# Designs tried in a protein design chat: VHH binders against c4kar8. Part 261

Target 1, 263 residues: c4kar8
Amino acid sequence: MAELSTPSPASPAPLDGGRGDELEKFTLRGARQILQLLQDLITHRGLITAHTGGGHSFMTAVLKVDEERGRVVLDPSPDPQANRRALAAPRLTCVTQLDGIRIQFPLVGLGEGQDKGRPALFAPLPAEMLRLQRREFYRLQVPLAHELSCLLKAEDLARKPVEVSARVIDIGAGGVAVVVPTGAAEFVIGGTLPACRLALPDGEPIELDLEVRNLNRQTQRNGTEQLRVGLRFAALPRAADTRIQRYIFKTERALNAKARGGL

## First folded at step 14 (VHH)

Design pc46 (framework vhh_7pa5_2)
Fold by ESMFold2-Fast, scan of step 14:
Structure pc46 (fold): chain B 263 residues (1-263), chain A 125 residues (1-125)
Amino acid sequence: as target 1 above (263 residues)
Amino acid sequence: QVQLVESGGGMVQPGGSLRLSCAASGFTFSSYAMSWVRRAPGKGPEWVSTIHGSGGDTSYADSVKGRFTISRDNAKNTLYLQMNSLKPEDTALYYCAKESDYWGDDIYDSPFDYWGQGTQVTVSS
């Protein structure tokens, strides 16, 4: 049997170095708990984002749980290309939320077929599910007028250094989400971008090491594709943390006052 | 308690129009992007449109561009979807979805943390 302090080899992606043990406290491995959580997702009509790799994802939902055969039945994507990517992927990483609680689980061995005469995707029940109660971490939507940017120090497809000025779309205590044009740089989940510069309105740019945590492709109004990159603050100096929190606090107060008809 | 309540669905003929509404409560509405997502029999959930909280940025799925308009009234905590030139393919249950406020040392992102029960739109002759 596996040691309690070691993460499962079946984990959907490499866990943060040295933090696998922290996530173990939030990992469900009991078959009954996994079945109950999947049933709760059905009852609450949970929207699931399934990541297929390479920055690709699609939305799905659990249609039913087949306890006797040990499998889940999922909605296919309305996009046939997304379904083809999913079926070709060695593993899917599924992410959803239930009442602000983050739920993440892997699916391996995805197949296609029909349920009640309608197209469906099938996969064996996950051996583990991650359940994180981190609703205290707030993300501020950055007003476009603030022109908040982060200069990313990354690598291109040939592993040559490139600098990309990315627009910051949200910011929290743990990190930022930015948008970059597709192909501007190569991003690998778990990879570190050293010495990036976050430009806040008041003062010098903050120099930060950022870890790539997630990737989502999105299509803009004019048909151009861009990549949304979630970046974690790998190590925040106290002064930088204070400045980021002050910006979040000041901006949230201003937005709340403005929304209520205040100045 | 976060609540999202959709309304305005119904039956309409091809080429018709409907206006959907979503009444939001239990959170600071203006601080979050809001989206419409739809689900039809035999199809998975399909993202339709998003509007940012205070930036005014909007985005749309290719299938609805030029026909649907997303808007919001932050003073009333209400999200809207104006649907014009409706097609049979637009038949679906339409959900209002709140942008996730979850952020931490996560590997993967989820765009939504709350959604409503949905309002049914049926386009049929």
Scores: ipSAE 0.474, ipTM 0.791, lowest interface PAE 2.2, mean pLDDT 81
Fold by OpenDDE, second read of step 17:
Structure pc46 (fold): chain B 263 residues (1-263), chain A 125 residues (1-125)
Amino acid sequence: as target 1 above (263 residues)
Amino acid sequence: QVQLVESGGGMVQPGGSLRLSCAASGFTFSSYAMSWVRRAPGKGPEWVSTIHGSGGDTSYADSVKGRFTISRDNAKNTLYLQMNSLKPEDTALYYCAKESDYWGDDIYDSPFDYWGQGTQVTVSS
């Protein structure tokens, strides 16, 4: 009776160990390093975007590092609703930059209180801070004269398909930012817009899928409300990528030439 | 190195006007949208206004709409904020900020990659 040794379940293949290792190189975990970086953010009056989840965020800044209590003090949002969301969130993801280097750190255990008689948010010091110098995702601001547009296939509030022509305001290898009239469509962060069409000046529109990454409401001087939508290229054919890169390069060159007084 | 230097702040009475300036260097100024952000005591930073690199497209916070005007002179690498009909609630440190050119792989991002030290605006009777 040969005991059929049940093959030990194959240990799940270590997920993308390479990306994790790369991130570790840029992750600060030392208490002194973390304190120094937070102090640098104070010194430079760092503008921090605190993400509370669900696509919501607010701007804040580090007011103080309390080493004795092991906590960071933050400015509260001018929006009470944002503060409520922050306090309810299990985790804040804080994103900022220092000298062009992206800094990201989590805050857990947020509370509210007062610092020197002023409202403040308090959290334990972050356990880690990520510093990333990645220039690989450059965005070119599109000259208004180029009039790039993207036809968005979206849904309205009733989930009816709608097509919205959106002006492209910036473009990169990874995506585009567009502006649409408020109420033109319903956008969900993380949602996919299939079979959209990006119009470039060099030929036929590029058909592509777009993922909604961020939403920002803006009001123009004339009182018109617009929605800025950040869109990631979800699936970009190689030929389309080449065209986009070429456009970016050509446009950058032209802008630089103009800035130097050559045009 | 990117540098942003704000100026033009001061003390004014309610209803008064100020013009802020931001001198930019170390990058192609016309290639980037620029913004004003303000920080009032006891409040987090608040976005005020943005202008496109070409100068033709502008946006404003509701709190300043109709009173503030953002503009730029790309030949001088200078950003401006004309502030009219100032109110006590406009009291803040005003920052000039460069729009970030970074696209993150995640939903987390920062709208700005560089900002100045700010110029103080105080509106008081």
Scores: ipSAE 0.646, ipTM 0.871, lowest interface PAE 0.8, mean pLDDT 86

Design pc47 (framework vhh_7pa5_2)
Fold by ESMFold2-Fast, scan of step 14:
Structure pc47 (fold): chain B 263 residues (1-263), chain A 125 residues (1-125)
Amino acid sequence: as target 1 above (263 residues)
Amino acid sequence: QVQLVESGGGMVQPGGSLRLSCAASGFTFSSYAMSWVRRAPGKGPEWVSTISESGGDTSYADSVKGRFTISRDNAKNTLYLQMNSLKPEDTALYYCAKESDYWGDDIYDSPFDYWGQGTQVTVSS
């Protein structure tokens, strides 16, 4: 085999243009912070996955940071076609990790040349780098068989209070994504849903305040429309956080065991 | 904390053999596929081999197929790479890498989420 096989997740089309505002608080723009992070990648021999678009990616690493010329120097791919795709791409999206923290950054204006007599790729220093604690953005895809639900306290089109039982499709330390029938309630990005109830398989429902972060309309294969709502935990007591984490870890382990048994 | 610690590298002559080991801790080793990745100066990182969670399925890069064997001992949380008929082109830093967890549709994915510091293999006369 020439390449690793990794299935791509299905990506919903956002109604609001995505998660830009949510990720802003994790975005570094300070030149010294960016330089230090790149130098840390060199020191820790960080492996980088560079996405070139169209589902293509290759592995690279930072060879050096050229502060005088404002450039980062990268290892080329051993695959010449991957290098051609990278050079033709308007933008690379680079993904790596340091000490369990996910780091993501764009590179634009990629060129090729040599570093100390060896082939290298060059790009201007990124203006932005994203740093994410794994815990905050890790999401468990909820098994359909679990029938996990969240009772939402929202408003209808007439601004009257309504309670909607929504199916939970994914869950993480920071929030849940739910599916709601179109027209069941009105959701406003940035709005707060107070005293909602998240039903986990063990124990009583957890009472939570949820903030609406994103909205996506999905058309199913049968033509039915559903609304996918991304919800952030506005305030989470330690006991609730512990129960949610326990559910996530227990379910992940069970899914891994089931997948191996099914083969 | 996830830790991957490689060992077993060294210097060998062409045609020689080495066995690499990777000691894993901080995660449920038996629940993840594991891989070996190598990096040589000027060539960038190259995937070498992957083994499934149970060890029932393996895959190899064309450049090492028939010469290298990946294996694992889930009771000892250890990954191995048996390297035979070594060539100068196999000279590289060899990393142990863990299969990535799903991060979500809004976050760009990677096949690996953790790797070790690597162990150096040098094939020379």
Scores: ipSAE 0.522, ipTM 0.828, lowest interface PAE 2.2, mean pLDDT 82
Fold by OpenDDE, second read of step 17:
Structure pc47 (fold): chain B 263 residues (1-263), chain A 125 residues (1-125)
Amino acid sequence: as target 1 above (263 residues)
Amino acid sequence: QVQLVESGGGMVQPGGSLRLSCAASGFTFSSYAMSWVRRAPGKGPEWVSTISESGGDTSYADSVKGRFTISRDNAKNTLYLQMNSLKPEDTALYYCAKESDYWGDDIYDSPFDYWGQGTQVTVSS
């Protein structure tokens, strides 16, 4: 009777230890710290974006921290459908800011009820809160005179490949925001646009993959509609990263010099 | 330090008008898009309107389209919201909000990085 030694499940490959370690430095796990930060959000009337998954989110705010019950009370969405999505989601990812510092925290076990006779959402206190202070997330507003552009390889409503030349309005180490005419292409949050081309003033366009992160519809004064698209660099070669960083640095320096009356 | 101070709120009758103002300081106002957000009792925050850095582009929530007008004076570092044909459902705390400068590789986005304390608008008969 040969005891078939069931192979021990392969230990999940250590998540790339370097990025995890960096995030740990910015992660609050202390109960007191978490409570204080949530209270600060209440005091400052913090606007929170709660992500429910699938590219859906709604704005909320912390109404109350119930320490006795170990729960946070949130404003419900004015959209009943958003509330349904929130309640159905296994996890909410809440994002906000305090004094320019980005704060992110998960909520699990969301329920609905009433607080003082008003509809409210309830969740257990978050186990952790992430505070991000890094300049790495800074976006430079691109001067109009630089005329940065990005050639987007996207699909139309019929899923036909289309190329759209988009003006870059801001740029950071992690991505770009662009504006496109409404209806030029169909964008899906979380979708990847492969083999796009970012044009910088210093040389040949950079070929890169872009991930759609956010969409914002805008109406111009002339009545024309535009779509602002936030795009993350999905796979940026090191050389491209260096060029982007250099451009940002140079531009910032120039803008600062001008602001100081030096140009 | 970035500061946003809203004013111009008050009590008005249905069909009335108000003009909100937001005084901005501590940053280059003309370099950022600005927004109005409102929070009604028992409801979460609702986006109302956005205006581009130059003021050339504007957007509105469907609930306020045709009644509200967002504008800005970059020389005065001031954001405005003209509200006409006010309705009881417009009753809310109105926030001035600065567009966020944050990108995240694996982080979900927040549209704003700064907002004021808000100004109360009450529409009642």
Scores: ipSAE 0.594, ipTM 0.851, lowest interface PAE 0.9, mean pLDDT 86

Design pc48 (framework vhh_7pa5_2)
Fold by OpenDDE, second read of step 17:
Structure pc48 (fold): chain B 263 residues (1-263), chain A 125 residues (1-125)
Amino acid sequence: as target 1 above (263 residues)
Amino acid sequence: QVQLVESGGGMVQPGGSLRLSCAASGFTFSSYAMSWVRRAPGKGPEWVSTISYSGGDTSYADSVKGRFTISRDNAKNTLYLQMNSLKPEDTALYYCAKESDYWGDDIYDSPFDYWGQGTQVTVSS
């Protein structure tokens, strides 16, 4: 009777220590802070996307925080199937925003019941809530006077290489948003644009690889169509990162000074 | 700062009509798809309708199809929802919601990144 040693579940690879530390700065673990944030979500009538796994999600909202029982009350989905999935899920990942700040928190141990005679979902209070004020998600709106541009190496509909000069609309530590004329190139979400050139005011253009993350079509008042392209820095040299950060900081400072009437 | 302000809600009898408006500011309105979401007591939030950035494409929940019409005026930065043949089950808080432009490595996302405080619609005899 050979005892089949059930392989010990591989300890999840330690989240790369540097990213973990950054996440900790944005993670609320204090009971009072968590309660306050949940109450704020109620006050602001926050819409929450609850992920149940397997690519499934539904919209919900916090109805009530029961401090005495240590539980949160949620709206059920109007879809019974979504509720079944939620109840069967070992973990619910909730995503929302408040005042433009992304909030993410897990719920474990979901149950169904009634609150004041109405169907509701119940869960223990989350142990942690992530409030993402990550600098990498911050986007500085680029002043028009700075005339930042990015030379994109892309392909047209015929897969012929084309270079497109794009105006930079916003910039952050993690990427840029640019505008291009409609039809200038074909972009695929998840696609990489290699050896692009970002022009900053402080020196020579930065060569970098960009990944397409978002595409938004714009129609201007004059009827002209433009494409807004969100681009992630796929590979950013350290020196380039420093330059970008410096630019952002300097620009923010200048804008703030102007707003205060100092310039 | 992004702001969405809903208006036009109220009380109506079954079979009545309402027109909701949403005034948008703080972003390039014409660049984003917009949606209406409603929240009824005990039923949670429900998607109602979406309109493309140009207004050329529209979609509706089955529950409102043929009765509701979503439209937009990009020159006025305003989203609309014409609601006809209203039913008691349409009673809800109606939200104007902006399509999310979030991009990142996170696998968890929300379809909307901004919404208003909502406008109350009550359908009752």
Scores: ipSAE 0.614, ipTM 0.861, lowest interface PAE 0.9, mean pLDDT 86
Fold by ESMFold2-Fast, scan of step 14:
Structure pc48 (fold): chain B 263 residues (1-263), chain A 125 residues (1-125)
Amino acid sequence: as target 1 above (263 residues)
Amino acid sequence: QVQLVESGGGMVQPGGSLRLSCAASGFTFSSYAMSWVRRAPGKGPEWVSTISYSGGDTSYADSVKGRFTISRDNAKNTLYLQMNSLKPEDTALYYCAKESDYWGDDIYDSPFDYWGQGTQVTVSS
């Protein structure tokens, strides 16, 4: 109906610019480069997710770039309520992908009208666009043979502290996804799990703080229920970041060796 | 690297059926949810259906519930959409879309990170 009915995108956070300095090196500010990137999105039929705030989003696409009037023209949502939310929003945060590069940009001052007799949304050209290469957002599927684990410091149903050893199924620069038996602990989206311990094959476990980002209950083939928990690295020391990146790189290289050598 | 190639579109009469396929490569297909998204002439993209990584859970847009069935074959890295009782309103370019790799980050997430070129479905009058 109204909005994107797929699993909701993770909530944006923090707004206070906690990652602002790191993102500057990935920010595109040249007018010519911005125009070219928007044209590339048109050429590649780029599907754009536009976030309007409050957990609401809709899908759009760039119809054209109007250089003379300094604006971008977008597809409206088929849902009138999503369009009303978009027009009422102080800003849209638009996210898409192009050739394995994540593209993100703000649109401010959204209006509605017509383009060639068809409904359209209009906004001034963005002053900046963020480009993040795969290395900044990549998630490695952890091989079962690696038996990667994370000791979680959580709470049980009675809010009493409990430690749970969880299997790591995904790992990236920003976090891990783990699996725990249903009922082993209570997790709250946005909650912080302090001083958890991530065990990598080489060396001592890494102590780090994790933020709960998402929860998904799954039933295994054998009928056993499990909970998948997405966890963000809330505070990552440089040494820990280096070790995690080395693990990801080394594992990716080993997996890719199969394509090259027929392993 | 990552590729999604849709096929199976064509022209049908109202009430007819079509089966769309999406061949996936360049990623571990069985680890990701997959979706179908459509874009009708003069309209923006509309989400149609999603299937979980295992195939155990499916969801559909209200406009297609009871008429469309999403399925997957993880051994063949292939996503399907069986479309029955087609209506003129179903005329659109249909894209297969991959669940985003982007999560656990301090910036806005997108549900999809890759999609194909699409396959055209036209329901004639």
Scores: ipSAE 0.379, ipTM 0.749, lowest interface PAE 2.9, mean pLDDT 81

Design pc49 (framework vhh_7pa5_2)
Fold by OpenDDE, second read of step 17:
Structure pc49 (fold): chain B 263 residues (1-263), chain A 125 residues (1-125)
Amino acid sequence: as target 1 above (263 residues)
Amino acid sequence: QVQLVESGGGMVQPGGSLRLSCAASGFTFSSYAMSWVRRAPGKGPEWVSTISGYGGDTSYADSVKGRFTISRDNAKNTLYLQMNSLKPEDTALYYCAKESDYWGDDIYDSPFDYWGQGTQVTVSS
């Protein structure tokens, strides 16, 4: 009776230890610290963006911390659909700021109910809260004079391929925000736009894949409607990354110099 | 440090008008889109209006469209919200908010990274 030694499941490869360690430095896990921070958010009337996944979010605020029950009370969205999404989501990612520091925390196990006769959302206290200020996630507002553009390869409502020249309004290491005329193309959050071309002032356009992350409608002063599209760099070559970083750095420096009265 | 200070709130009768102001400091004001957000009693926060850094683009919630006008004076680092034809349902704490500068962690749709303490607007007969 040969005991078939069931191969021990391969220990998941250690997550690249360096990035995890940096995050740990900014992670609050102490119950008292978490409670205090949540209370501070209440005191300061802090607005929170709660992400429900799929590119959807709603604005909320912490109404109360119930220490006895170990739960946080949140304002529901005025949009019933947003609340439904929130309740259906396995996890909310809450983003806010306090005293200039970005705060991010997960909520799991969201439920609905009433607090003092008013509709409210309830969740167990977060297990951790991140206080992050990372330069790597900075988005530079692009000066109009630079005229950055991105050629988007998208589809129209009929799923026909279309090319749309979009003005870049902000840029970071992770992506760009662009504006397009309303109806120029159909965009789907989470969708990929392949082989797009980002035009920088320093040379030839960069070819890259872009992922749609958010959509916002805007109206110009002249009454023309535009669509703001947030795009993540889905695949960025190293050389392109270097060029983008250089552009951002150079532009920031110039803007700062101007702000100081030096130009 | 980024600071946003709202003012101009108060009590008005239905059909009245108010002008809110937001004084901004600690950042290059003209480089960022700015927004108004409001929080009404018993309701979650709702977006009201946004204006681009250079003031060329504006957007409004349907609930305020045609009644509210967002504007900015970049020389004064000040954001404004002209509110006309006010209704009881406009009663709320109004926040000035700065557009977010952050990418990462698959959170690309966070609209704001800074906001003020708010100014109270009450519309009551």
Scores: ipSAE 0.262, ipTM 0.671, lowest interface PAE 2.1, mean pLDDT 84
Fold by ESMFold2-Fast, scan of step 14:
Structure pc49 (fold): chain B 263 residues (1-263), chain A 125 residues (1-125)
Amino acid sequence: as target 1 above (263 residues)
Amino acid sequence: QVQLVESGGGMVQPGGSLRLSCAASGFTFSSYAMSWVRRAPGKGPEWVSTISGYGGDTSYADSVKGRFTISRDNAKNTLYLQMNSLKPEDTALYYCAKESDYWGDDIYDSPFDYWGQGTQVTVSS
């Protein structure tokens, strides 16, 4: 039995989708650097989230790098439907972490076969990989005890206006990430949600216009579904920016004090 | 420096029990949800269970529901997985995984940002 089916070479996909020249300094294009980084992911048994589009993703890992044939070999999903979505996708966007560094890379031309008699997925080696240090894209993980929420003004499946109270899971200078129940509202990447209300401790809710940047559907195996939505501040008044930064700074200091055994 | 160190794996007969532990350091443990993920050759990584930061909410994969129990001790920065009624198909390397910080601005989200080396569980007669 053949270890891999026939992979096809593919033109390089845009890595960043919209920040080409700003992210260029964080982009690896050297073959040696790419091979070394993929090998580091194998050595660290890195868990990779592969995004197939339409808000779908699955977990995988690099099993092997075949430099001679220019291919990477991946674990398939235990979910056959996820594997079918992956094989049908024009490209995968793979994301992972290595020592606090975010790694992102595209895979195109995905095929299926076997490695050492076990099912495997394979693709041509990526031409580009993105390495981003945390401090360039810092987000404060919101403590659950703070009960931060954002009232979203969105539309349902029938395009009727709905208000959804979403839990804020992280916050940064550029936006927030929230969690909503599946089916509560429909979100379109690039769409604007006007006059949303962010509830911070100490004071009245902040009215904000938010742009949908990212969607990630998460299905717990117990059947519970949730949608994680990344939202960018489309326009941020100076007073609102000041309050958000103050909250981030104050909370980070308190968390750091606790981590060092103090208050 | 974030570190996650799993322990408690080993060999057990079908129907047996094991308790896995994960010692966490380098972050505010109680502020993050924690998960167990397993990997067996040919099956790929499979999510097993998640517990919220305060411990009030838990969820389980259908394959382990009713047999496994996730718990945490925030005073000890430790995550646990009690595994009962073990089956041969539970044989895998079990990883402790930390809830991801969102990476904003035109990059995709990932559910986990750190995980340990894993602890091997082998269920055989």
Scores: ipSAE 0.341, ipTM 0.744, lowest interface PAE 3.3, mean pLDDT 80

